# Designs tried in a protein design chat: VH-VL binders against Protein FAM180B (FAM180B). Part 34

Target 1, 160 residues: Protein FAM180B (FAM180B), of Homo sapiens (Human) (q6p0a1)
Amino acid sequence: TQPHAGQPMDSTSVGGGLQEPEAPEVMFELLWAGLELDVMGQLHIQDEELASTHPGRRLRLLLQHHVPSDLEGTEQWLQQLQDLRKGPPLSTWDFEHLLLTGLSCVYRLHAASEAEERGRWAQVFALLAQETLWDLCKGFCPQDRPPSLGSWASILDPFP
Below, E stands for the ipSAE of ESMFold2; O stands for the ipSAE of OpenDDE; V2 stands for 0.75 times the mean of E and O plus 0.25 times the DockQ between their complexes.

## First folded at step 21 (VH-VL; framework fv_masavibart)

Design x4 (from w3 with heavy chain S100T; at its last read DockQ between E and O 0.30; V2 from the best seeds 0.00; counts 0 for: pae E 3.1 > 2)
Fold by OpenDDE, look of step 21:
Structure x4 (fold): chain C 160 residues (1-160), chain A 121 residues (1-121), chain B 110 residues (1-110)
Amino acid sequence: as target 1 above (160 residues)
Amino acid sequence: QVQLVESGGGVVQPGRSLRLSCAASGFTFSKYAMYWVRQAPGKGLEWVAVIWYDGSNKYYADSVQGRFTISRDNSKNTLYLQMNSLRTEDTAVYYCARHTYPSDTYAFDIWGQGTLVTVSS
Amino acid sequence: QSALTQPASVSGSPGQSITISCTGTSSDIGKRKYVSWYQQHPGKAPKLMIYDVSNRPSGVSNRFSGSKSGNTASLTISGLQSEDEADYYCQSYTGRNTYVFGGGTKLTVL
């Protein structure tokens, strides 16, 4: 009786459920409920009940498999974003990935016990933020220059 | 075989310093977060410190914050605990422990045999 | 952080089933599935027996089982044997890479 070689779980089936972004409101609720960094640098949903929901499971998969867990991976993603800068606006999925990576950087910044590490994550976060702004202003940015965070800070200052 | 071996324990006076070491073998040390856990004589377990797999982040229990420093040398497969300003209440067996892998599990799966630190006048 | 609450001692006869409780708060056991149990024999290091409330590491007997309800986790040992006599500690992840242990339970096999 030949041992049935377990069919390789078709990696395609895990991909299908991740392609459709959840409603922004649902994602916001999940993020608002709280994330935490583990000792391997991965983000997790704090509330297990929330994490067990369909949207929570999707977010969990994104955080575990797509959001970089280290600085090197984050820098690689940043490089890819920079290479895409001259192209069309990011897909909804890529944009979501960018935002989640930025969020991860914020948590890393906060968790960093050493000033050097904190500085490195701050730099990467700033660059990701710049890429975010660049993507958002595609087709609107004058002279193909990325908007400076400083100019956006002035627009977001509700108190003049 | 996966193994952790603590060393550096001994008898020391209050206010003195001691450095513990934990030698890891049988696994890729650089992939695992490492912990120090202590147990006072006849008492329970107490979490002391954690260091991330790459040494980038460190956290401490309130009881040792500002006095103890956890570090690691991944090239030597060694975990360290620098203990400064030692107090009598720091008297314990000190265990190094490996965090489970992957990171979606939160437990200590491998423990050393411990090293005894006695702080006495 | 306040230690998780365990009974100081539990006893049972060989072949019986015993349960050790571990009570935390909504910020530790109640919030997360990251409850672990350790067995410690006298003069030995702790051994992981249960992780994530109910999972057994390789080499741990199926006589050991874990569960959780609300803020209370439980370790059940079925078919009690003399070698099960030890101290048992629960542990919970508290977030921010920190953990809390229970006070420990001494199990005596009569």
Scores: ipSAE 0.509, ipTM 0.824, lowest interface PAE 1.1, mean pLDDT 88
Fold by ESMFold2, look of step 21:
Structure x4 (fold): chain C 160 residues (1-160), chain A 121 residues (1-121), chain B 110 residues (1-110)
Amino acid sequence: as target 1 above (160 residues)
Amino acid sequence: QVQLVESGGGVVQPGRSLRLSCAASGFTFSKYAMYWVRQAPGKGLEWVAVIWYDGSNKYYADSVQGRFTISRDNSKNTLYLQMNSLRTEDTAVYYCARHTYPSDTYAFDIWGQGTLVTVSS
Amino acid sequence: QSALTQPASVSGSPGQSITISCTGTSSDIGKRKYVSWYQQHPGKAPKLMIYDVSNRPSGVSNRFSGSKSGNTASLTISGLQSEDEADYYCQSYTGRNTYVFGGGTKLTVL
């Protein structure tokens, strides 16, 4: 109908975080039904209109470049997080990466068609949540009393 | 060179079964979702089935649901279509096709030459 | 059983521009970027000409362009050549792992 005006490509590399305030309704729509695991194992925004918003474009970049696309990659990154338990708290970017990876696990758990696969994703999610608690506690909690997700981990790991 | 080559087409009677194969080469097969698309003689294209890159999920057009099974063997770079309870309406050239990159484009960038399935008598 | 609606045929003279329409619903086309176009010469497999409404794959002539308005996608071929005589199909992804094609349009170059 009408010509599409090309948008100038910005020269700035996109940062790795969701640091600017987001409109609550757009963020809720993105979280509720706006994400979908695609046929090639990548988590993406399924609604083009939402994907074209400023929050949607930023989220797409984060999902494409920073969130592991499969179980093996997620498990490898989880191991790296566990190796860093004694170090300083995660950067804002790494912490956001941790939260987005956890969200990705929820979508993959829901999409998995076999019980064994669901169990593996649930286990990884529970461990990522434990790393989240550990990082929040750094500098404040004694190293000999790490946080634990007790019964929540068992709910997410049906048969380890 | 990226290639898809179908085989296994032929003439069968209604109610019988047939298995199609699609050999892939020139790309990392296990990274791509794969498709079957058919075309009845003198007619348009019809999507038949999709299988996810790792074989974990499979979806079918309503017209073949419950009768056809898509599968893949990523170690052999091969896609399959098992067609059971064939009907005259299944007569078509069957193409295998590859999902386009990037993954959220949902188009088919590489197609095989097709294999003819005729269900007659 | 929804299908995308295309004209059965379209014709043009060499050097002209022609446009092929593809009409669906908001769930098929209107709210989605997942519209593609395929060219099929007689006896050959389809070839992807346009994806994501308006993007050309590598190796596709810039004479082919795509657009969308409302629930209608369009394929435009400029500088029409005799080699452009073929059937053209639109296709969309409707979500939930479901794909639909249009009925096809035969392009004749007079």
Scores: ipSAE 0.261, ipTM 0.675, lowest interface PAE 2.7, mean pLDDT 81
ESMFold2 (binder alone), look of step 21: mean pLDDT 91; pTM 0.930
ESMFold2, fold request of step 22: ipSAE 0.169, 0.209, 0.225; ipTM 0.610, 0.642, 0.641
ESMFold2 (binder alone), fold request of step 22: mean pLDDT 91, 90, 90; pTM 0.932, 0.930, 0.930
OpenDDE, fold request of step 22: ipSAE 0.436, 0.463, 0.427; ipTM 0.808, 0.815, 0.803
ESMFold2, last read: ipSAE 0.226, 0.252, 0.237; ipTM 0.648, 0.656, 0.661
ESMFold2 (binder alone), last read: mean pLDDT 91, 91, 91; pTM 0.933, 0.933, 0.932
OpenDDE, last read: ipSAE 0.440, 0.460, 0.437; ipTM 0.809, 0.812, 0.809

Design x5 (from w3 with heavy chain S56R, light chain K33N; at its last look DockQ between E and O 0.20; V2 from the best seeds 0.00; counts 0 for: pae E 2.7 > 2, placed apart)
Fold by OpenDDE, look of step 21:
Structure x5 (fold): chain C 160 residues (1-160), chain A 121 residues (1-121), chain B 110 residues (1-110)
Amino acid sequence: as target 1 above (160 residues)
Amino acid sequence: QVQLVESGGGVVQPGRSLRLSCAASGFTFSKYAMYWVRQAPGKGLEWVAVIWYDGRNKYYADSVQGRFTISRDNSKNTLYLQMNSLRTEDTAVYYCARHSYPSDTYAFDIWGQGTLVTVSS
Amino acid sequence: QSALTQPASVSGSPGQSITISCTGTSSDIGKRNYVSWYQQHPGKAPKLMIYDVSNRPSGVSNRFSGSKSGNTASLTISGLQSEDEADYYCQSYTGRNTYVFGGGTKLTVL
């Protein structure tokens, strides 16, 4: 009786469901329902019923495996975005990833207990926001330069 | 063996401060969020504070907010609770507890034996 | 946050099955499946008996089971034994890294 070699779970099948973004309305509903940071610094959908839906599962996977959970990973993603700045507009997937990363920064900013950490997350958020505007502005803004968000960065000053 | 051992409890007057410690052993302390839970004599359990695995994020129950500070030293495998402006209602056995995540989900799987704090005039 | 509602006491004879209820709200028990149960003997620390509504940690007897319906979780102990006499607490995750406990239930084995 030959031991059935367990077929390698084709890592490709998990990837297929993540490639196409959900309808913006669906994503908005999921995000509006609320996210939370767990004790390990991972983002989760608060509502378990929503998280169990197909769109919820997709979002869960994105938040767990694609959205950076730390500042260093976020900075690396930011660098990649900056490197893409002179290229064509981001794909719908990359743009979604950018938005979710920005959202993640907001949650981490609010969760941060220390002023220094809050400041760092605020800075990264501001830079991601700038990249978002840059992408949206491609081909539309004078000299392909979006307005500076410098004034907004000052609003993100850590709550005293 | 996985173990938590609380220390630092005692009798203190209202308005005074006390610092509790919890020594962890038998597991990678730096991978787990840690909690303080207290139990007043003859009463139920009350969540007090949490600190994330990296020590960067802290949350408190409303009853202790602004008075208590949770901290940790991962190099020493030790959890701390600085208690300031102590009140009579803070009288309790204080337990340190390990959050089960990621082994389990959202529970406290390991508890110390507790240390008694008595706030009395 | 208001404590979860438990009966103050329950009793049963050896070999019987008993159930302890834990009632919360749509913001805690009703919202998530992060309900846990703890056993506490006199002068001892709490012990985790059930997590995620119905899962048992290693070393916990299969006589202990958990369920949830709506805003109410339940702990069932089958084949009641003298060693089961203890206080039982339910717990629920309330979000934002916070938890709420029930008021506790004293189980007496007659």
Scores: ipSAE 0.093, ipTM 0.697, lowest interface PAE 2.5, mean pLDDT 87
Fold by ESMFold2, look of step 21:
Structure x5 (fold): chain C 160 residues (1-160), chain A 121 residues (1-121), chain B 110 residues (1-110)
Amino acid sequence: as target 1 above (160 residues)
Amino acid sequence: QVQLVESGGGVVQPGRSLRLSCAASGFTFSKYAMYWVRQAPGKGLEWVAVIWYDGRNKYYADSVQGRFTISRDNSKNTLYLQMNSLRTEDTAVYYCARHSYPSDTYAFDIWGQGTLVTVSS
Amino acid sequence: QSALTQPASVSGSPGQSITISCTGTSSDIGKRNYVSWYQQHPGKAPKLMIYDVSNRPSGVSNRFSGSKSGNTASLTISGLQSEDEADYYCQSYTGRNTYVFGGGTKLTVL
């Protein structure tokens, strides 16, 4: 399999060396372009030209297939995470899934106009953030005293 | 059976108003963006408007901007088009159409049978 | 904004293959892969035949295929049949929640 002359190559790819770019770094650059909810309430890259590129379409597939699209699905997954608090740290995939789901909640909270719906999204987001802190603390802090979001969580209009 | 049924068309004088309805059945209406597309007699298809799944984001073709208002009632599975200040050039069959899944397809997979609007002096 | 350009008509004999072109700008077609094709028989609603440039919905014959090159999308109908006689429209999403159709192509089966 030979390198193609028309494709730019970095110094690590020449001569069969090491690969320098990482999928998380590419994912961060796509997320920096901004996300928004689309015509059907799915999260997508705001820059429509980037969204139509190969990396952009791959991120969209990830968001569509692995991030719950409604409150019920998000609440169900949150419950599963809470049931696993005393278990091992999440896999890299599951942790990424947790972060993307949390990000999705922020956009849905921002889009909600009804106070009841806003409150439910805010509550779920706060709990997902707490689960994130729990997972980051596994092996380093007591599981019976996780980081608290109490006073900060009130800003998110908890439901009810 | 997935179905869209338009109603509210008729004959009207220029400057008057009409409200079109589109009744949806057989799918979860509130998950889909919806469209109005029109076709003047003997002419091609023209996109008129889109409304997003939640009813908050609405976009229009330049030819109808400021005169037409798209809306939806997700509790009644119904799409609407309020047509004000009608002109003879608005004479067409008006179709209701559904955004195809997944959302990045940007195609119209289900169409109604259309309702005729005739604007004449 | 620029409409998509289609030939006004095309014709072919039964069993032949024909193509219908749809030309837009880079923002309409070249940079995006959001092209669909619709078939419309007289007095009927349009029917989706192709989406995402080249994909067929379930129930659409594999005689229909789509492609693009540069700013031009193409619909190809192989094994032409009398039932294929209809009007055909291309449509794209051009960004900014804006949609555009081609002017339509009347296919005549001779």
Scores: ipSAE 0.313, ipTM 0.704, lowest interface PAE 2.7, mean pLDDT 82
ESMFold2 (binder alone), look of step 21: mean pLDDT 91; pTM 0.936

Design x6 (from w3 with light chain Y99W; at its last read DockQ between E and O 0.47; V2 from the best seeds 0.00; counts 0 for: pae E 3.4 > 2)
Fold by OpenDDE, fold request of step 22:
Structure x6 (fold): chain C 160 residues (1-160), chain A 121 residues (1-121), chain B 110 residues (1-110)
Amino acid sequence: as target 1 above (160 residues)
Amino acid sequence: QVQLVESGGGVVQPGRSLRLSCAASGFTFSKYAMYWVRQAPGKGLEWVAVIWYDGSNKYYADSVQGRFTISRDNSKNTLYLQMNSLRTEDTAVYYCARHSYPSDTYAFDIWGQGTLVTVSS
Amino acid sequence: QSALTQPASVSGSPGQSITISCTGTSSDIGKRKYVSWYQQHPGKAPKLMIYDVSNRPSGVSNRFSGSKSGNTASLTISGLQSEDEADYYCQSYTGRNTWVFGGGTKLTVL
């Protein structure tokens, strides 16, 4: 009788509250209050009281389950964004995910002790920024091409 | 199965050094912060040290600060505790433990069976 | 860091409910939800019984429950059984990449 592997906690119940976007002002306040990397390299809202609010709980779940915590996952998300580049504008959810992933990269490049790692995070961040610009230009930019962030990407050169 | 196995315990004289190891299996070791916790004979649990998932940050209890060094080799799924300038009060069973998931629970969900360190003159 | 304060011992009869208290400060238990409880049988490693004040890991009996009021966390064991005889430790995360344990409570089942 093989010991029943503990049923993964039914992730289905968490799904409903995540789809309703919070007001942009609320998200701004949450992010402005500050995030922190924990001992596991996960991003959390620094203020526990804020984290306990409904918007805080939503952001917590996004940061834990949707925002990649590693470079590989971030690169995979970037690839998906690139694949969506020729499609319609991102959904509000995907756009939020993109922004949060970018923010995650900023924290991680700052926390990186090694220049190589910092450089990799900076590169991915720059590419995510490019995807953000691309999305914002959909149906708006005359040439259907985002401006080159090349000059800005150089600022993020981890090897000045 | 998720498992932690400590080794390297033994009998040493005061002032000597000892290195403990903790072999991890059954989970992605590199994703977890790891801990050392000790228990003196007939006494309670004492947190000793923490190391971040990537080894980038380390923190220690005041009682071992400057004498003990926590480290890890993620390629070998192994946690270490270098203990220098050992004292009689360092006599304890030393446990390695894993940080719980989700990370914001800040508990120790998996423990090894411990290894005994005896410091005696 | 000063250990969290626990009673040295608690006892109860089979089927009874007992409570073990864990008192900290406004900077640890009073401020955060990061209180955990561990069970330790003689010669065994500690086992996580409660995390986040009141949550049970998978495989932990529903007879174990946790609560918090002010700077004091509590572990309640209902329907006390002989196998519950063990040492119990509370733990708190301090928010500074440090952890503190209680002094431990010996539970005797009479």
Scores: ipSAE 0.713, ipTM 0.882, lowest interface PAE 0.5, mean pLDDT 90
Fold by ESMFold2, last read:
Structure x6 (fold): chain C 160 residues (1-160), chain A 121 residues (1-121), chain B 110 residues (1-110)
Amino acid sequence: as target 1 above (160 residues)
Amino acid sequence: QVQLVESGGGVVQPGRSLRLSCAASGFTFSKYAMYWVRQAPGKGLEWVAVIWYDGSNKYYADSVQGRFTISRDNSKNTLYLQMNSLRTEDTAVYYCARHSYPSDTYAFDIWGQGTLVTVSS
Amino acid sequence: QSALTQPASVSGSPGQSITISCTGTSSDIGKRKYVSWYQQHPGKAPKLMIYDVSNRPSGVSNRFSGSKSGNTASLTISGLQSEDEADYYCQSYTGRNTWVFGGGTKLTVL
């Protein structure tokens, strides 16, 4: 009932021998208009019908269990990602987790009314974006020259 | 034991201001969105305001928009309602309430005892 | 602003079952699971009895059950007891950071 990114999907369990529907179109609809940040900092799927689809159930699992709901949780996971910089590329599941956490930061940045809060979330988002670029570059870029977001690094440390 | 205790109610004249407080105990206050809900004498429940767990966002019922301000001090586990330009129709028992878990239930699982605000001349 | 519609009163005899209805719109009730029910005795704060249409919080008797059909939610109380005599309110989250209550239903146990 709770599929993960790394688990093969049996077409017979989904539609009796039919190939499962193209996930990108439903996933795009979920990301476009289907998410809302709630009053306790959790992303959830607004529409129960969308939430009941196979991509919707998978997304709900990822949002419920693995996307941090607050700044401290996001910073803890950012530290974990930084510890993994020199290791292999993230699993598909962990990479989806990274992207959804970044998406959560965008929703929180958009929702923030105080400049101090916007600044804190912007800093975390910039670091998550840097980790995303680093992971995408693993195996394709020279490991001695990791990618950079340039000006975003100066926001975090004015004394390089 | 999880508890919410309101205070600051009383009798005030129309056009005056009043600040309500709600002291929270027995749970991690900073993890929960908080609410004010009111009940006029002999009438039903009416949602008044919400404040997000971290104080970042606040929303109000149309009937109080622009006159009431919800706020919180997470270091003191206290919720506030600043009530300006009070009208006789604001006369009610005011309850503070806690957002339920899981967060996507959008219900109120813990309520205070209420504090009475009477607006009359 | 929009309110959920409940009957003003219902009554039943001890040991019987009664149902209180709560009617809203598709956006308030029909398409969402955000329906809750509260019991309020005179002079007391409301108590959450049902959330997510049909779930009971810990400590709430299994005599209380909830359901939904279309744009109407229902609270059913079985095995009526004198302590069930109270006001009952439904509540939904309508989206856009807005919460609405029904007008309340007075339950009388005859």
Scores: ipSAE 0.258, ipTM 0.670, lowest interface PAE 3.4, mean pLDDT 81
ESMFold2, look of step 21: ipSAE 0.157; ipTM 0.627
ESMFold2 (binder alone), look of step 21: mean pLDDT 92; pTM 0.939
OpenDDE, look of step 21: ipSAE 0.484; ipTM 0.803
ESMFold2, fold request of step 22: ipSAE 0.207, 0.202, 0.102; ipTM 0.642, 0.631, 0.604
ESMFold2 (binder alone), fold request of step 22: mean pLDDT 91, 91, 91; pTM 0.936, 0.934, 0.935
OpenDDE, fold request of step 22: ipSAE 0.674, 0.661; ipTM 0.866, 0.860
ESMFold2, last read: ipSAE 0.249, 0.228; ipTM 0.660, 0.664
ESMFold2 (binder alone), last read: mean pLDDT 91, 91, 91; pTM 0.934, 0.938, 0.934
OpenDDE, last read: ipSAE 0.675, 0.678, 0.648; ipTM 0.871, 0.875, 0.854

Design x7 (from w3 with heavy chain K31R; at its last look DockQ between E and O 0.31; V2 from the best seeds 0.00; counts 0 for: pae E 3.8 > 2)
Fold by ESMFold2, look of step 21:
Structure x7 (fold): chain C 160 residues (1-160), chain A 121 residues (1-121), chain B 110 residues (1-110)
Amino acid sequence: as target 1 above (160 residues)
Amino acid sequence: QVQLVESGGGVVQPGRSLRLSCAASGFTFSRYAMYWVRQAPGKGLEWVAVIWYDGSNKYYADSVQGRFTISRDNSKNTLYLQMNSLRTEDTAVYYCARHSYPSDTYAFDIWGQGTLVTVSS
Amino acid sequence: QSALTQPASVSGSPGQSITISCTGTSSDIGKRKYVSWYQQHPGKAPKLMIYDVSNRPSGVSNRFSGSKSGNTASLTISGLQSEDEADYYCQSYTGRNTYVFGGGTKLTVL
């Protein structure tokens, strides 16, 4: 039987919020249903029924307003992330933004027809993945230094 | 102010070629997909072509596939339509149009005034 | 290519409401939100009146509203005024970078 709150099992003055607004299973379904680059370089959810749900509308907002639509915008945001390496871990919102920008680069790498364009997107993707590792490592990794991913850009597509 | 201005229309004989231009101003042209839409005299609107924001992809209506080529020069803020092997049924006012925001609306929020192409013997 | 079906003409008296229909298939109307409506006065370029089935761009009167039911989208104009007399086109994005317009509806204000 569960005790009532005569003498609390915890310090009841602060009951933290344990409810996540969005379940991972819903997010997986949205990503599994497929994303597609549109005519303006934005990722969108192909399944319009899922896109109309509350989680789908939230994802669409993130994709439209916080994921850059071209290489220059992505590079500019990457520079801002690199400047933040010494700061606290990214907010949940900014971390989701980082992951979705990286996912966007994969779609653009796949869509690129020229080797030089593919290489530029592959390089930016590798650097975004590096920033992801830096953020995850803040306070967790030995030495507080993530492994370098610099060589992965050449594996994805050769550059001179 | 956001503006699109078409030019290059005229009278040509069947089988000839014509090149249309659309000058864009007042917005970041390289962020937007662009369109050509035509309207034969006294008739309805017909979509002709789309080009993606970066020029990477181009798509055409079946009626013009293989004869028309859409292109863009983002450094000049200009959209083009190269029309080859013109036929009398290509006679129309040709509009350039801008893809609306947000990108998943697939509507045309800014239109030019159009340029007339007449293909006649 | 396919066209969406619109009535050739509709009419109404000033102050009344009228509705223009646009019928397609599930692939162009029924399961999609990509329905827009354009107003075109004689000799002028089209003007976007409704996007995403029911959304109005800035500067479009709230007398214009959009809806859909099944495979039919509708444009409703309430409080009809003489300047509403024009041709109206529906348009959809059918997927795979393909766009289709309805044949157009001439609205006459009596």
Scores: ipSAE 0.197, ipTM 0.652, lowest interface PAE 3.8, mean pLDDT 81
Fold by OpenDDE, look of step 21:
Structure x7 (fold): chain C 160 residues (1-160), chain A 121 residues (1-121), chain B 110 residues (1-110)
Amino acid sequence: as target 1 above (160 residues)
Amino acid sequence: QVQLVESGGGVVQPGRSLRLSCAASGFTFSRYAMYWVRQAPGKGLEWVAVIWYDGSNKYYADSVQGRFTISRDNSKNTLYLQMNSLRTEDTAVYYCARHSYPSDTYAFDIWGQGTLVTVSS
Amino acid sequence: QSALTQPASVSGSPGQSITISCTGTSSDIGKRKYVSWYQQHPGKAPKLMIYDVSNRPSGVSNRFSGSKSGNTASLTISGLQSEDEADYYCQSYTGRNTYVFGGGTKLTVL
C-alpha cells in the first residue's frame, strides 16, 4: 500500500482569496483588535474568534506568508519597493503589503529588548515610511521627491 | 533523538550567582525559541524566561526580571540562564523547554530532565 | 500573572473516565486557542499531552482529549489506567511571548 504522497497544496488556490483587499474599515477593525508577535517573529491576530472570520483568515494568511518574519526579509522587500520607485503607483495589494510590513516593523521595534535591534527596526521602518510617501506622492510631489522623513527618523531613536 | 540536557545546578547562598546551561541535540536549535521553566519543590510550574530563535528578543517573568539573563549560542546548540542576586524563592528544578514549531502551535514540546538549584543560607 | 485554576486532586477507578478543568480569564484561555496540557510523573520532566486545546502530539494515547468552553479548558482521560497517575498542568498563552500555568492537579488511580 503505497503511502499516498500528500498532493502539494496548490499554492495557486491560496492566492485567489488574497488578491482582493478587504474593505479598509474591516482591516482597521482587525488591526485595532490587536496583533501580537510570536517567538518566531510572526504577527498574529490576538483574538481567535476574529482570526477565524473570513477577513481575519485573509489577514492571517497575509501576515504569515507575505509579511516578512525577520529583518533580512524586510530589507529584501524594501529593496523591491525601491526598485519599483520609478514605476507606476503600487497595486492595491502591494500597497497593503507595504503597510502591513510597516506595521510589523513597529511591533518589532516595540518588542525589541536590545538597543541595537531596536535601532535596526527603526531604520527599516523609516525607510518603509519613506517608500510609502514616495508611492503616495507619485505624480503629485514636486520633482517626484517625497518629503524627507529625516527628522522623524531621529525621533525613532531607541527608546531610552 | 531530540534531547535537551540541563546542567549547572547546585547549592548557593542568597545573593550569589549561578549559570545554567542547556545542551540541545537532534534538531536544528537555531530554528526554535527556547524557554526556561522552573518548579519549586512540591509546587507547580512557573515560566521564567524566553529567548527568540535568533536571540534577538528576550522576555522574563516579573519574579526574575532584572536578576536573570537568558542567552543562547546557536553555534554550540546551547541555551544559558545567568542567575544573579539569587533568593531562597528561586529554589527550584529548572527546565529548559523547546517551543513548538510551526509558530501557530504554542506549547513546549520538548523538555530537559531539569537541574536543581538550591538557594540556602 | 495569576495561575490558572485547577482542582488540587481528582481520582478515578481503572476503566473510568475523568475530567480535569482549567479555568482562566478572557485574557488567556478565553481569548486564544493556545491551551496545552502536560503530564508529570514524580521526579520526571513534564510531557506535552495536548496542545491547541484538543490536539495530541505523536505518541500520546487517544485516551487523552481536550476541549474548551468559554474561559475553561478541560482534559478528559478515558479508560483510566494505573500509569495515568500523575500531576497534570494546564498552560495558556497570555500574549507577549509569555505563558501561565495552572496550579496542577494530582490524579490518583484507585
Scores: ipSAE 0.355, ipTM 0.774, lowest interface PAE 1.6, mean pLDDT 87
ESMFold2 (binder alone), look of step 21: mean pLDDT 91; pTM 0.929

